# VH-VL binders against Toll/interleukin-1 receptor-like protein (TIR): the designs that were tried, part 5

Target 1, 165 residues: Toll/interleukin-1 receptor-like protein (TIR), of Arabidopsis thaliana (Mouse-ear cress) (q9ssn3)
Amino acid sequence: TKYDVFLSFRGHDTRHNFISFLYKELVRRSIRTFKDDKELENGQRFSPELKSPIEVSRFAVVVVSENYAASSWCLDELVTIMDFEKKGSITVMPIFYGVEPNHVRWQTGVLAEQFKKHASREDPEKVLKWRQALTNFAQLSGDCSGDDDSKLVDKIANEISNKKT

## First folded at step 1 (VH-VL)

Design eb19 (framework fv_ebrasodebart)
Fold by ESMFold2-Fast, scan of step 1:
Structure eb19 (fold): chain C 165 residues (1-165), chain A 121 residues (1-121), chain B 108 residues (1-108)
Amino acid sequence: as target 1 above (165 residues)
Amino acid sequence: QIQLVQSGAEVKKPGASVKVSCKASGYTFTSYGISWVRQAPGQGLEWMGWISAYNGDTNYAQKLQGRVTMTTDTSTSTAYMELRSLRSDDTAVYYCARELYSGYDFYFDYWGQGTLVTVSS
Amino acid sequence: QAVLTQPPSVSVSPGQTASITCSGDELGDKYAYWYQQKPGQSPVLVMYEDSKRPSGIPERFSASNSGNTATLTISGTQAMDEADYYCQVWDSSSDYVVFGGGTKLTVL
């Protein structure tokens, strides 16, 4: 396998620098990391290239921010990641960036409006799968953003490095 | 457009120091690292080290440890490489290159034009 | 320290296929990258992640990485392709970059 970590995130919210700095730090610690490209975010989600990186990754670092759940692309990706987590083939590391974990778990707060929109546009069964994935995801042990992105980056890198060895 | 523009050629005496600059434009400077690679006349590429424009962390080739220092100035989007205690075998073209990580590995998508450093008595 | 081995020179006639190899233990599950350098000029990335071609690089450039050998292939070689070619990998264990010794391509 060529990857240790798959990064899932919403570019709109996570400052351009946070995700870029995180994956750069992971790689500098010899953690082979796959970061989503613009092309993958623009509907390349179900391409063979995207499925392959998720399947061959040992860890998935999923950064859920304010508008992560506004994206059907991000939600579909999370469903796929959580399916592999249930199989035991991937270890998921939740990162709550500027959001409350309980809001993610129950789809309340800012997620309530996002899911009202989804319910009006998408198949009910698909919306239910998205909700279940977020609930299961938020039940895992995770980390929250705080005052210092650098400390969060270092904490994530240390946790992955320690679990890898 | 993405560009890396290096400082001009220099001639130094043995024992002196040289500091080469690399000014970046056309991208977010702090999102990419900068590697330094040198090439002696008629020889191949030799990696010298890299610096993270994100946090200033560096990693130098063992052969140059103690003689090289890499720094960045984010206010001017400029990377610097200083080589001390110059010897005649340090005569080379010095390149800066932007590091890109697109999934698994590091590689270089843009290179500066090179700076010739000649060390002679 | 990891070493990538390239033949020092390769010669082809215009229109023929040039094949430049790069071998080393580090190529097992690593990605290979290729740079072209013409006299007096900076290196230019011509292939990345084993077999992908950057925008602007002609379709006649292709590459592969199988086992411990990476290969850069230039079909229909033109005079303008005459240059030195370097392979490169990243060694994750030491966090350092490894270049091959370079291959001079001569187009007769």
Scores: ipSAE 0.006, ipTM 0.486, lowest interface PAE 15.5, mean pLDDT 82

Design fa01 (framework fv_fasinumab)
Fold by ESMFold2-Fast, scan of step 1:
Structure fa01 (fold): chain C 165 residues (1-165), chain A 121 residues (1-121), chain B 107 residues (1-107)
Amino acid sequence: as target 1 above (165 residues)
Amino acid sequence: QVQLVQSGAEVKKPGASVKVSCKVSGYTLTELSIHWVRQAPGKGLEWMGGFDPEDGETIYAQKFQGRVTMTEDTSTDTAYMELTSLRSEDTAVYYCATDYYDSSGYWFDPWGQGTLVTVSS
Amino acid sequence: DIQMTQSPSSLSASAGDRVTITCRASQGIRNDLGWYQQKPGKAPKRLIYAASSLQSGVPSRFSGSGSGTEFTLTISSLQPEDLASYYCLQHNSYPWTFGQGTKVEIK
């Protein structure tokens, strides 16, 4: 296993604040963390010749924010993560950042408009897989963001540190 | 702000059926996964069944399969649990509940207040 | 079915005491565990979700920890109003299963 943690997030919403704080804290605790969003965006990490960072990680911290489900790459990544979670090969830690967990589960609220767009542009089977991945993800117990990002970061880091050893 | 409000206590004879209601207040029923749990006097909590959004189906505990039916009326935001062929050992408080939680930090009680069903001759 | 076993089944403690209740799952359930408080004559109330997240409005003296198969609920300083039965619930797999409950009494 090459990484302790795979960090899934929408860069648009979280890269310059919460994810940066979380990443720095995990690294400071010597937790090997993958978060390179450029590689995720161009799909280079999913080449057939190389194992994906997801496959070689013990934990996936998935931060679903307002625009996570607007990204087809984020949704494809979530499908892959949830497939490994179902096999028992990765432990998923859901983080709902500024979104209602039930909106993620049912694809309502801000996700309703996003999925209306997906339905008009994408293969119906692909859209169904995305919906099922979000529903499965939201059925897992998770943490919600509040008014103190620092407390949430510490909580996540503590859980990973405790489980890693 | 969101709450689950159940129908009142019922007294039934053995062999009868009972239908308990659970009205969603302050939220939309279609965005909740409603589950039913019972508790016999002096006993622990027992899950009876609930809606599984992954499969889009209602799942019943094996013990109740065949005599329990869980339905929803979205026009009135009300969920129902009907139990048939009642026995004295079905005497219990019946609860509706949801596994929902609020990311904005507003707390709501995910359980109804309970409905006492007494089965006696 | 996943079996949930709580320990102890009952306990008596004094106001101000630190109280610990443990819940063990017969197989891995990740963090898909909630803790519920039931006061006499009342419906259960959720205290903890996702094994360790405090439900909004619940006093900070309550905390949860654990993952996989071993879980703990801690009350850092027991208050008289905490007298209740406490239940763990796994929602990782159907059927959902509860622990048998732990009755907390003041001595």
Scores: ipSAE 0.006, ipTM 0.548, lowest interface PAE 12.0, mean pLDDT 83

Design fa02 (framework fv_fasinumab)
Fold by ESMFold2-Fast, scan of step 1:
Structure fa02 (fold): chain C 165 residues (1-165), chain A 122 residues (1-122), chain B 107 residues (1-107)
Amino acid sequence: as target 1 above (165 residues)
Amino acid sequence: QVQLVQSGAEVKKPGASVKVSCKVSGYTLTELSIHWVRQAPGKGLEWMGGFDPEDGETIYAQKFQGRVTMTEDTSTDTAYMELTSLRSEDTAVYYCATSPYDFWSGYYFDYWGQGTLVTVSS
Amino acid sequence: DIQMTQSPSSLSASAGDRVTITCRASQGIRNDLGWYQQKPGKAPKRLIYAASSLQSGVPSRFSGSGSGTEFTLTISSLQPEDLASYYCLQHNSYPWTFGQGTKVEIK
């Protein structure tokens, strides 16, 4: 496995706060981390490969924030991650950042309007796959953000470090 | 493994410009954060600037702001540092340095080029 | 700017001696500190990252410690090939700053 951790997140929600702190802590602990920043305009972050960074990662830390489900790229990525989770080839660590887990599970709350737009623009089969991936994701044991991001970062890093050995 | 190979020594007149290259092998240039560090003869190391992938921006030390430009050519995996309006005080060995963000070493300045001597004299 | 101050600026020691170099930051930098070795005419080489983690391939006689504002590089048993200048680097905030360096000579 090329990477220990694949980080999935919505850039403009968390890139310059939670993800920045998490990434620094993982790197500090010598954890090989792929930070999938699809909004970065600097080109590829990895050498040309036949296999995706998801496939060659041991863990996926998926940070679902307010606008994660507004992004078709994030949703497609989550479908892929959850497919590998079902095969037992990746361990998924759900992080709910500023959103309610049940809203993610059922696509209600902040996700309701996002999925109304998806249903009007995308193929029904594709939307169904996105919904199923979110429901399966939210059924896994996960962590919610609170008033102390540093504590959550340490919890995630400790769990990965303990299982990476 | 990452290897950085820099262009050869240069001799310039005051007021001229110099452009130093740094060719990356072992990784794609865009996987790396390239920084530039200089060292005047007999002096210590001085950070000039580099790319911050978290912000997607190149950051320059204030001392060099306005006369340094750091660029990349992804088609040749080569980074460049151009310094203009050269003074005798710019005589130094210029290094490119980097660390892969997605691997275990993870910290900056893990890999260094061999250095390029730039001499500014009249 | 965060100022990094090293102590001592130079030292001379015998083979087998324990050598300690200190680096002090003017502000808290957590563990965002690396130690670099530079031999005459060569590019610097990283010895320590994250204040205390030994870089792969570096001899175990090198160790780092500290957090916040005071950091130490220790060479437990100095060898002739350790003749070099040593630099600390903070990468906690921009601009990144190096210490002034410590020159280590062997008697």
Scores: ipSAE 0.000, ipTM 0.476, lowest interface PAE 15.0, mean pLDDT 82

Design fa03 (framework fv_fasinumab)
Fold by ESMFold2-Fast, scan of step 1:
Structure fa03 (fold): chain C 165 residues (1-165), chain A 120 residues (1-120), chain B 107 residues (1-107)
Amino acid sequence: as target 1 above (165 residues)
Amino acid sequence: QVQLVQSGAEVKKPGASVKVSCKVSGYTLTELSIHWVRQAPGKGLEWMGGFDPEDGETIYAQKFQGRVTMTEDTSTDTAYMELTSLRSEDTAVYYCATGYSSSWYYFDYWGQGTLVTVSS
Amino acid sequence: DIQMTQSPSSLSASAGDRVTITCRASQGIRNDLGWYQQKPGKAPKRLIYAASSLQSGVPSRFSGSGSGTEFTLTISSLQPEDLASYYCLQHNSYPWTFGQGTKVEIK
């Protein structure tokens, strides 16, 4: 595998705070980390590089924040990650950042408006795949953000370090 | 929250060019799609162009093709719209407006507008 | 180009009245339509997206309906602060096109 960790996240919510802190900590621990920091830059949503990093990563740390499910790019990426998780090719580590896990699982709470927009705009089959990916994702054991981002970062990094072979 | 702040009013002579800026805060420019809309005095809204995130390219309305250029500076989170060869008919308020990565969010947020007056 | 035609071009109504504005597309645009409110001297504000979905923070007296080529914006009980011009926008195909606008005044 080329990477130990693939980081999936919504740039708007976490790029310049939690993700920056997490990425630096993982790199400091010599964990080979792919951070997709161009999710909304000019270019195609799924470049060859984006697909390749997921396919050659051992772990995916997926940080679902308030606006993660507002992004079709993030949702498409999650579908791909969960497909590989189903195959046993990748271990997914859910991080619920400022969102309730059950809201992610059922697309309620903060996600309800986002999925109302998806349902009215996007192809129904595509929306169903997005919903199923979020439901499958939220069924996995994960960690929630709280009062101290640094403790959560350390917990994630320790779990990855301990599970590396 | 997203805020768009535009540059101040401009007075230009026919044949000149104008470059209007749109400063983004609350999001990074790389996470948004910026479009430009103008409105002549007493008239309706007219779409000029904007970034299409699906295709990864900027699309211009045919009427402005060859005269308009839309650019961005991600280091300052500022988008720009430059219109050249100005005519009196270009007198208008120019707005920038946002979209997120998914097209259903287009025009969620608008700048306050920049009045461009073209007179002799 | 897709042409968007609004009717009426202007209307005058009393506070509490039900107001309807229609927008017709020259070809099918599915539900790729938004409604925008512009108060005098201000930038436009989105009221409705995807033809019928109410923007968060917008009063429930506003509603949208329609699909394909025929769309309606309804204000169930007109308020003085609703004095504005209203525009529909199609974003189904480039170039994106606005309707010509409907000016709503309180008599």
Scores: ipSAE 0.000, ipTM 0.464, lowest interface PAE 13.8, mean pLDDT 82

Design fa04 (framework fv_fasinumab)
Fold by ESMFold2-Fast, scan of step 1:
Structure fa04 (fold): chain C 165 residues (1-165), chain A 120 residues (1-120), chain B 107 residues (1-107)
Amino acid sequence: as target 1 above (165 residues)
Amino acid sequence: QVQLVQSGAEVKKPGASVKVSCKVSGYTLTELSIHWVRQAPGKGLEWMGGFDPEDGETIYAQKFQGRVTMTEDTSTDTAYMELTSLRSEDTAVYYCATLGYSYGYEFDYWGQGTLVTVSS
Amino acid sequence: DIQMTQSPSSLSASAGDRVTITCRASQGIRNDLGWYQQKPGKAPKRLIYAASSLQSGVPSRFSGSGSGTEFTLTISSLQPEDLASYYCLQHNSYPWTFGQGTKVEIK
């Protein structure tokens, strides 16, 4: 694989602090990381003719925050990630950042309003795929954010480092 | 491999409408964030609007709101920009472009441009 | 709306010269800035993204720097094929806005 980790996140919610720090810590530990919002910022950009960064990653760290499911782009990305997870080609690490895992699993709480909006503008089959991806995602063993982002970053980095070969 | 190919030049009367097409080849349109930029003869570049994949919305510059509509036909991988109530000031080369981000990729592809002349 | 002020509006330089173009944003845009080159009769081409990252396939004589409100595009050794107009673009917030452009001519 080309990358050890693919980071999926909603930029608006997490980019400035949590994701930036997580990315730097992973890179500092020599973990080859693709960051979707500012991907390949200091490296060569890839073309659509090359394999997707998701396809060539060993792990996907998916950070679902308050507005992750408001983004059709994030939801499409999650569908792709979960498709590869089902095939056994990627290991998904769920991170629930300021949201309840059960709300993500069942699309309730803040996600209920977001999905009402999606249902009004999107193809029903597409919305169903997004819902299924979130449900499958939330069934995986994951970590919730707390009062200490640095501790969570270290936990994620340690888990990846321990399984990296 | 990825190309954006635009429709040909158009000559319109003031008050008419124009619809410019942008055909995507070598990639799937739904995975691209298409923006439209125009350039009046001898002038600079002006952003008109584009698709924001983070919000799933098409955003238009205030100057064009009410007159511009940007749509996509995913079955033919073609994006469209329709501008109504044309004025002579709308004479320009119109470009479609990715302008950076698309679903998981950072890349920049531009169409060849479509000259729209508004003359009476 | 964020205003992008670009300077100079035009410049003339000799082959081998170091050329600098500046772009100033009316408010902070972090590093959400790209630099574009437009040769006569052609569509624009991106040279720099994220304020300082060189686009794949672009000659290393081009470089970008800056963050926040002040940005610079540098051509370390101007070549004849660099005759073009150069534009900065902020994509920090909507509407996206271009600078007015800098026309670079070879004397």
Scores: ipSAE 0.005, ipTM 0.514, lowest interface PAE 12.5, mean pLDDT 83

Design fa05 (framework fv_fasinumab)
Fold by ESMFold2-Fast, scan of step 1:
Structure fa05 (fold): chain C 165 residues (1-165), chain A 119 residues (1-119), chain B 107 residues (1-107)
Amino acid sequence: as target 1 above (165 residues)
Amino acid sequence: QVQLVQSGAEVKKPGASVKVSCKVSGYTLTELSIHWVRQAPGKGLEWMGGFDPEDGETIYAQKFQGRVTMTEDTSTDTAYMELTSLRSEDTAVYYCATWGDYEGAFDIWGQGTLVTVSS
Amino acid sequence: DIQMTQSPSSLSASAGDRVTITCRASQGIRNDLGWYQQKPGKAPKRLIYAASSLQSGVPSRFSGSGSGTEFTLTISSLQPEDLASYYCLQHNSYPWTFGQGTKVEIK
């Protein structure tokens, strides 16, 4: 594997705070981490073909925040991650950051409005794949954010370090 | 080693405009997010705005909205902050700042540019 | 906008004293808080990031703690070179906001 960890996140919500701190801590511990900055790419979309960073990663830390499901790029990425999780080729670590896991699982709460927009703009089969990926993701055991991000970061880094080979 | 080098002090009359520069040394501007902070004499620090790399756009504090413009010239690795319709209360030291390793926390600062607005 | 309230506004202490500065956010900001030291006539210097992480090269007598809305910067044994103003900054949401500052004087 080229990377120990692939970080999936909505930059809009977490890049300048939680993700920056998590990334720095993982790198400090010599954990080879890919931080996905797809939203800053000029006309490029993430593609799983030709050995994507997801495919060559051992773990995927997926941080689902308030606006994660508003991003078609994040949702496409999650579909790819969950496909590899089904094959047993990647271990997914769900992080619910400021959102309730049941809202993610059922696409309710803030996700209801986001999916109403998706249904009006996108192919129905694509929307169905996005919904199924979120439901499968939320069924995995995960961690919720609290008042202290440093504890959550330490928990994530420790779990990865303990399982690193 | 990244350094931010700012232009020299300016004296302006009320109603004029000032454009402060911030040259990036030891790195390329395209890899940095430049923010601007000012400090009036004897007062505290005030965030004015900066480039948000995630949104790909510049965010301004409401107090300066409509009077401030922050731009970049990647060919010269120089960021600019232009403030128009200057008032006496705009007299301050203006800093550019960025981060090297922890996004959202400024560990690299320019030396500051004193802008004096007086009649 | 998130308001950052610092206390005290100023303090005077002797070398070797333990000094504590508090910063309170008007709403939850998690650990998206940094502490900055500004010596007279100089640009600010980052001391602490992520509420509790010590900047490389900063003396270990400086420490930060807290999360959510209540934060503290502690200097365990004040030194003469610590004469400065100290500021907290929240970067949880735009606009980013500084506390009003705390001036530390050595007796």
Scores: ipSAE 0.005, ipTM 0.552, lowest interface PAE 10.2, mean pLDDT 85

Design fa06 (framework fv_fasinumab)
Fold by ESMFold2-Fast, scan of step 1:
Structure fa06 (fold): chain C 165 residues (1-165), chain A 121 residues (1-121), chain B 107 residues (1-107)
Amino acid sequence: as target 1 above (165 residues)
Amino acid sequence: QVQLVQSGAEVKKPGASVKVSCKVSGYTLTELSIHWVRQAPGKGLEWMGGFDPEDGETIYAQKFQGRVTMTEDTSTDTAYMELTSLRSEDTAVYYCATDLRGYSYGPFDYWGQGTLVTVSS
Amino acid sequence: DIQMTQSPSSLSASAGDRVTITCRASQGIRNDLGWYQQKPGKAPKRLIYAASSLQSGVPSRFSGSGSGTEFTLTISSLQPEDLASYYCLQHNSYPWTFGQGTKVEIK
């Protein structure tokens, strides 16, 4: 595998805080981490000539925040991650950052309005795939954010280090 | 150091189109998103649209949708904003501005100097 | 669309005065708010990002506060070079929207 960890996140919510801290800690521990920063390599990110960073990663740390499900890019990425998880080729580590897992599972609370907009704009089959991916994702054992981001970062890094070896 | 240099002032008749350029230096267009903001004489700032890297597409304000097209030429590091079917109400200074969310939190870290477009019969 | 309302629309103050400009969003925008200064005939310049973070190179007399729907820009000791229009911008959701602006003049 080229990467130990693939980080999936909504840049809008977490790029300049939690994800920056987590990425730095993983790299410090010599954990080969792909941070999918959609800001810079949009047109060339997933070339058909090369395997996706998701496909060549052992673990996916997926940070679902308030606006993760508002992004079609994040939802498409989650569908891909969960497809590989189903095949047994990747281990998914859910992180619920400022959102309740039950809201993610059922697309209620902070996700209700986001999915109302998706239903009005997108193909129904595509929306169903997004909903199923979120439900399956939220059924996995995961961690919720609390008062101390540094403790959560250390917990994630320790778990990856222990399972990687 | 990022610098945005825009094309010169334009005078157009109603019904014509205008294409304003924004040359980027210090960074490449693959490293930032360009947005366009206009300001009518004596009025406030109005967002027209820009590239959203999260969705991988250009988003236009509803008011301009169908009349505005924003494009980029990465070989020359130049962004363009074309506005068609010009009306007198389109008389404004048009600005390009950066969104460097990958490196800084929030948009419009850098601005072009502005291009005055006058629509007059 | 999210409506951004600034108060006041204009103000006149003396050098050394503390001036406060408020910006209200019609719905919650977290801290996805910036403040911009525009001097006559010039392009705008960013003063504050993330509601409260000072842009590099901007004098410390400028500060921002707030989250959600109520935001404030404060100039602790007004200087002559601060005469300008000030705008807030929400970038929480599309379309991005500016406040109507506040003109700051010296007496």
Scores: ipSAE 0.000, ipTM 0.474, lowest interface PAE 15.9, mean pLDDT 83

Design fa07 (framework fv_fasinumab)
Fold by ESMFold2-Fast, scan of step 1:
Structure fa07 (fold): chain C 165 residues (1-165), chain A 122 residues (1-122), chain B 107 residues (1-107)
Amino acid sequence: as target 1 above (165 residues)
Amino acid sequence: QVQLVQSGAEVKKPGASVKVSCKVSGYTLTELSIHWVRQAPGKGLEWMGGFDPEDGETIYAQKFQGRVTMTEDTSTDTAYMELTSLRSEDTAVYYCATEGWYSSSYYGMDVWGQGTLVTVSS
Amino acid sequence: DIQMTQSPSSLSASAGDRVTITCRASQGIRNDLGWYQQKPGKAPKRLIYAASSLQSGVPSRFSGSGSGTEFTLTISSLQPEDLASYYCLQHNSYPWTFGQGTKVEIK
């Protein structure tokens, strides 16, 4: 495969702190990591580049933060990642960054208001697919953020390094 | 997925040693952090020790320090727990357990062996 | 060592009842807490990780809540197959410590 790790994240929540630190640490360990550094603002949901990197990655580290589920772009990307996870072609590492995993699983808490907005704008079938992807994602064993981002970064990098070899 | 299969029941005399094995299948031992937990008849669960991937070392509960040794044979994907100077109070079911392959031991233990009954009696 | 205290030590309830078990840590452990179910004669099975996350394959009637020092496991509608002992485990610091357990019996 071309990449070891695909990073999925909401840019405005984590780009300049946690994701930056994680990306640099993975690269320092010679882990081939794909990170999409641009937000889509013009109505396009998939970059052609993103589909290819997901398909040729061994692991997906998915960082669900407070505003991840507010983004239709992030939700579409998660649906794609979880489809590949179901087929056994990619291994997903859930990271819950400042959010309760059960809120992600059931779309409650901060996600309830976000999905109310989605339901008002999007087709019901699309919204259902987004909900199912979040539920399936949150059922996987994962890591939650705490009071020390550097420990979480090291933990993720160690797990990937150990599975790479 | 990951499966842990333990060795069979043992009957030992006081003062003897016992070595329980835990065979890993579905993944390689090097990708897992193995922990050992025991349960005396009618009692609760007690953590004995396990591998700490953050430090790269095995940590033992103080109660067992000096009597327990936890080792791994990566060539056979088998973990071992050896307990020496057995007492009647060591009669218990001994479990090996681990996190799934993409989660560290910091989240506890989501895959368990079937347990090994060790009986210590005269 | 961090002491984990569960309440109650045992309970009896009817099918369909809402059951609540609590676990208190002697020190702050963030969300580094799991809940485990042990049916008679079987190895333990994890129900909840990270204090509130439902383990894959576990029925949705089980839920966890809490953070820091106070934690709760809830079974929203008790089923006969839920007859078991339930344990909390902190993995915030070594040594890892279990609560003493709560035995759940069905009337």
Scores: ipSAE 0.000, ipTM 0.457, lowest interface PAE 18.3, mean pLDDT 82

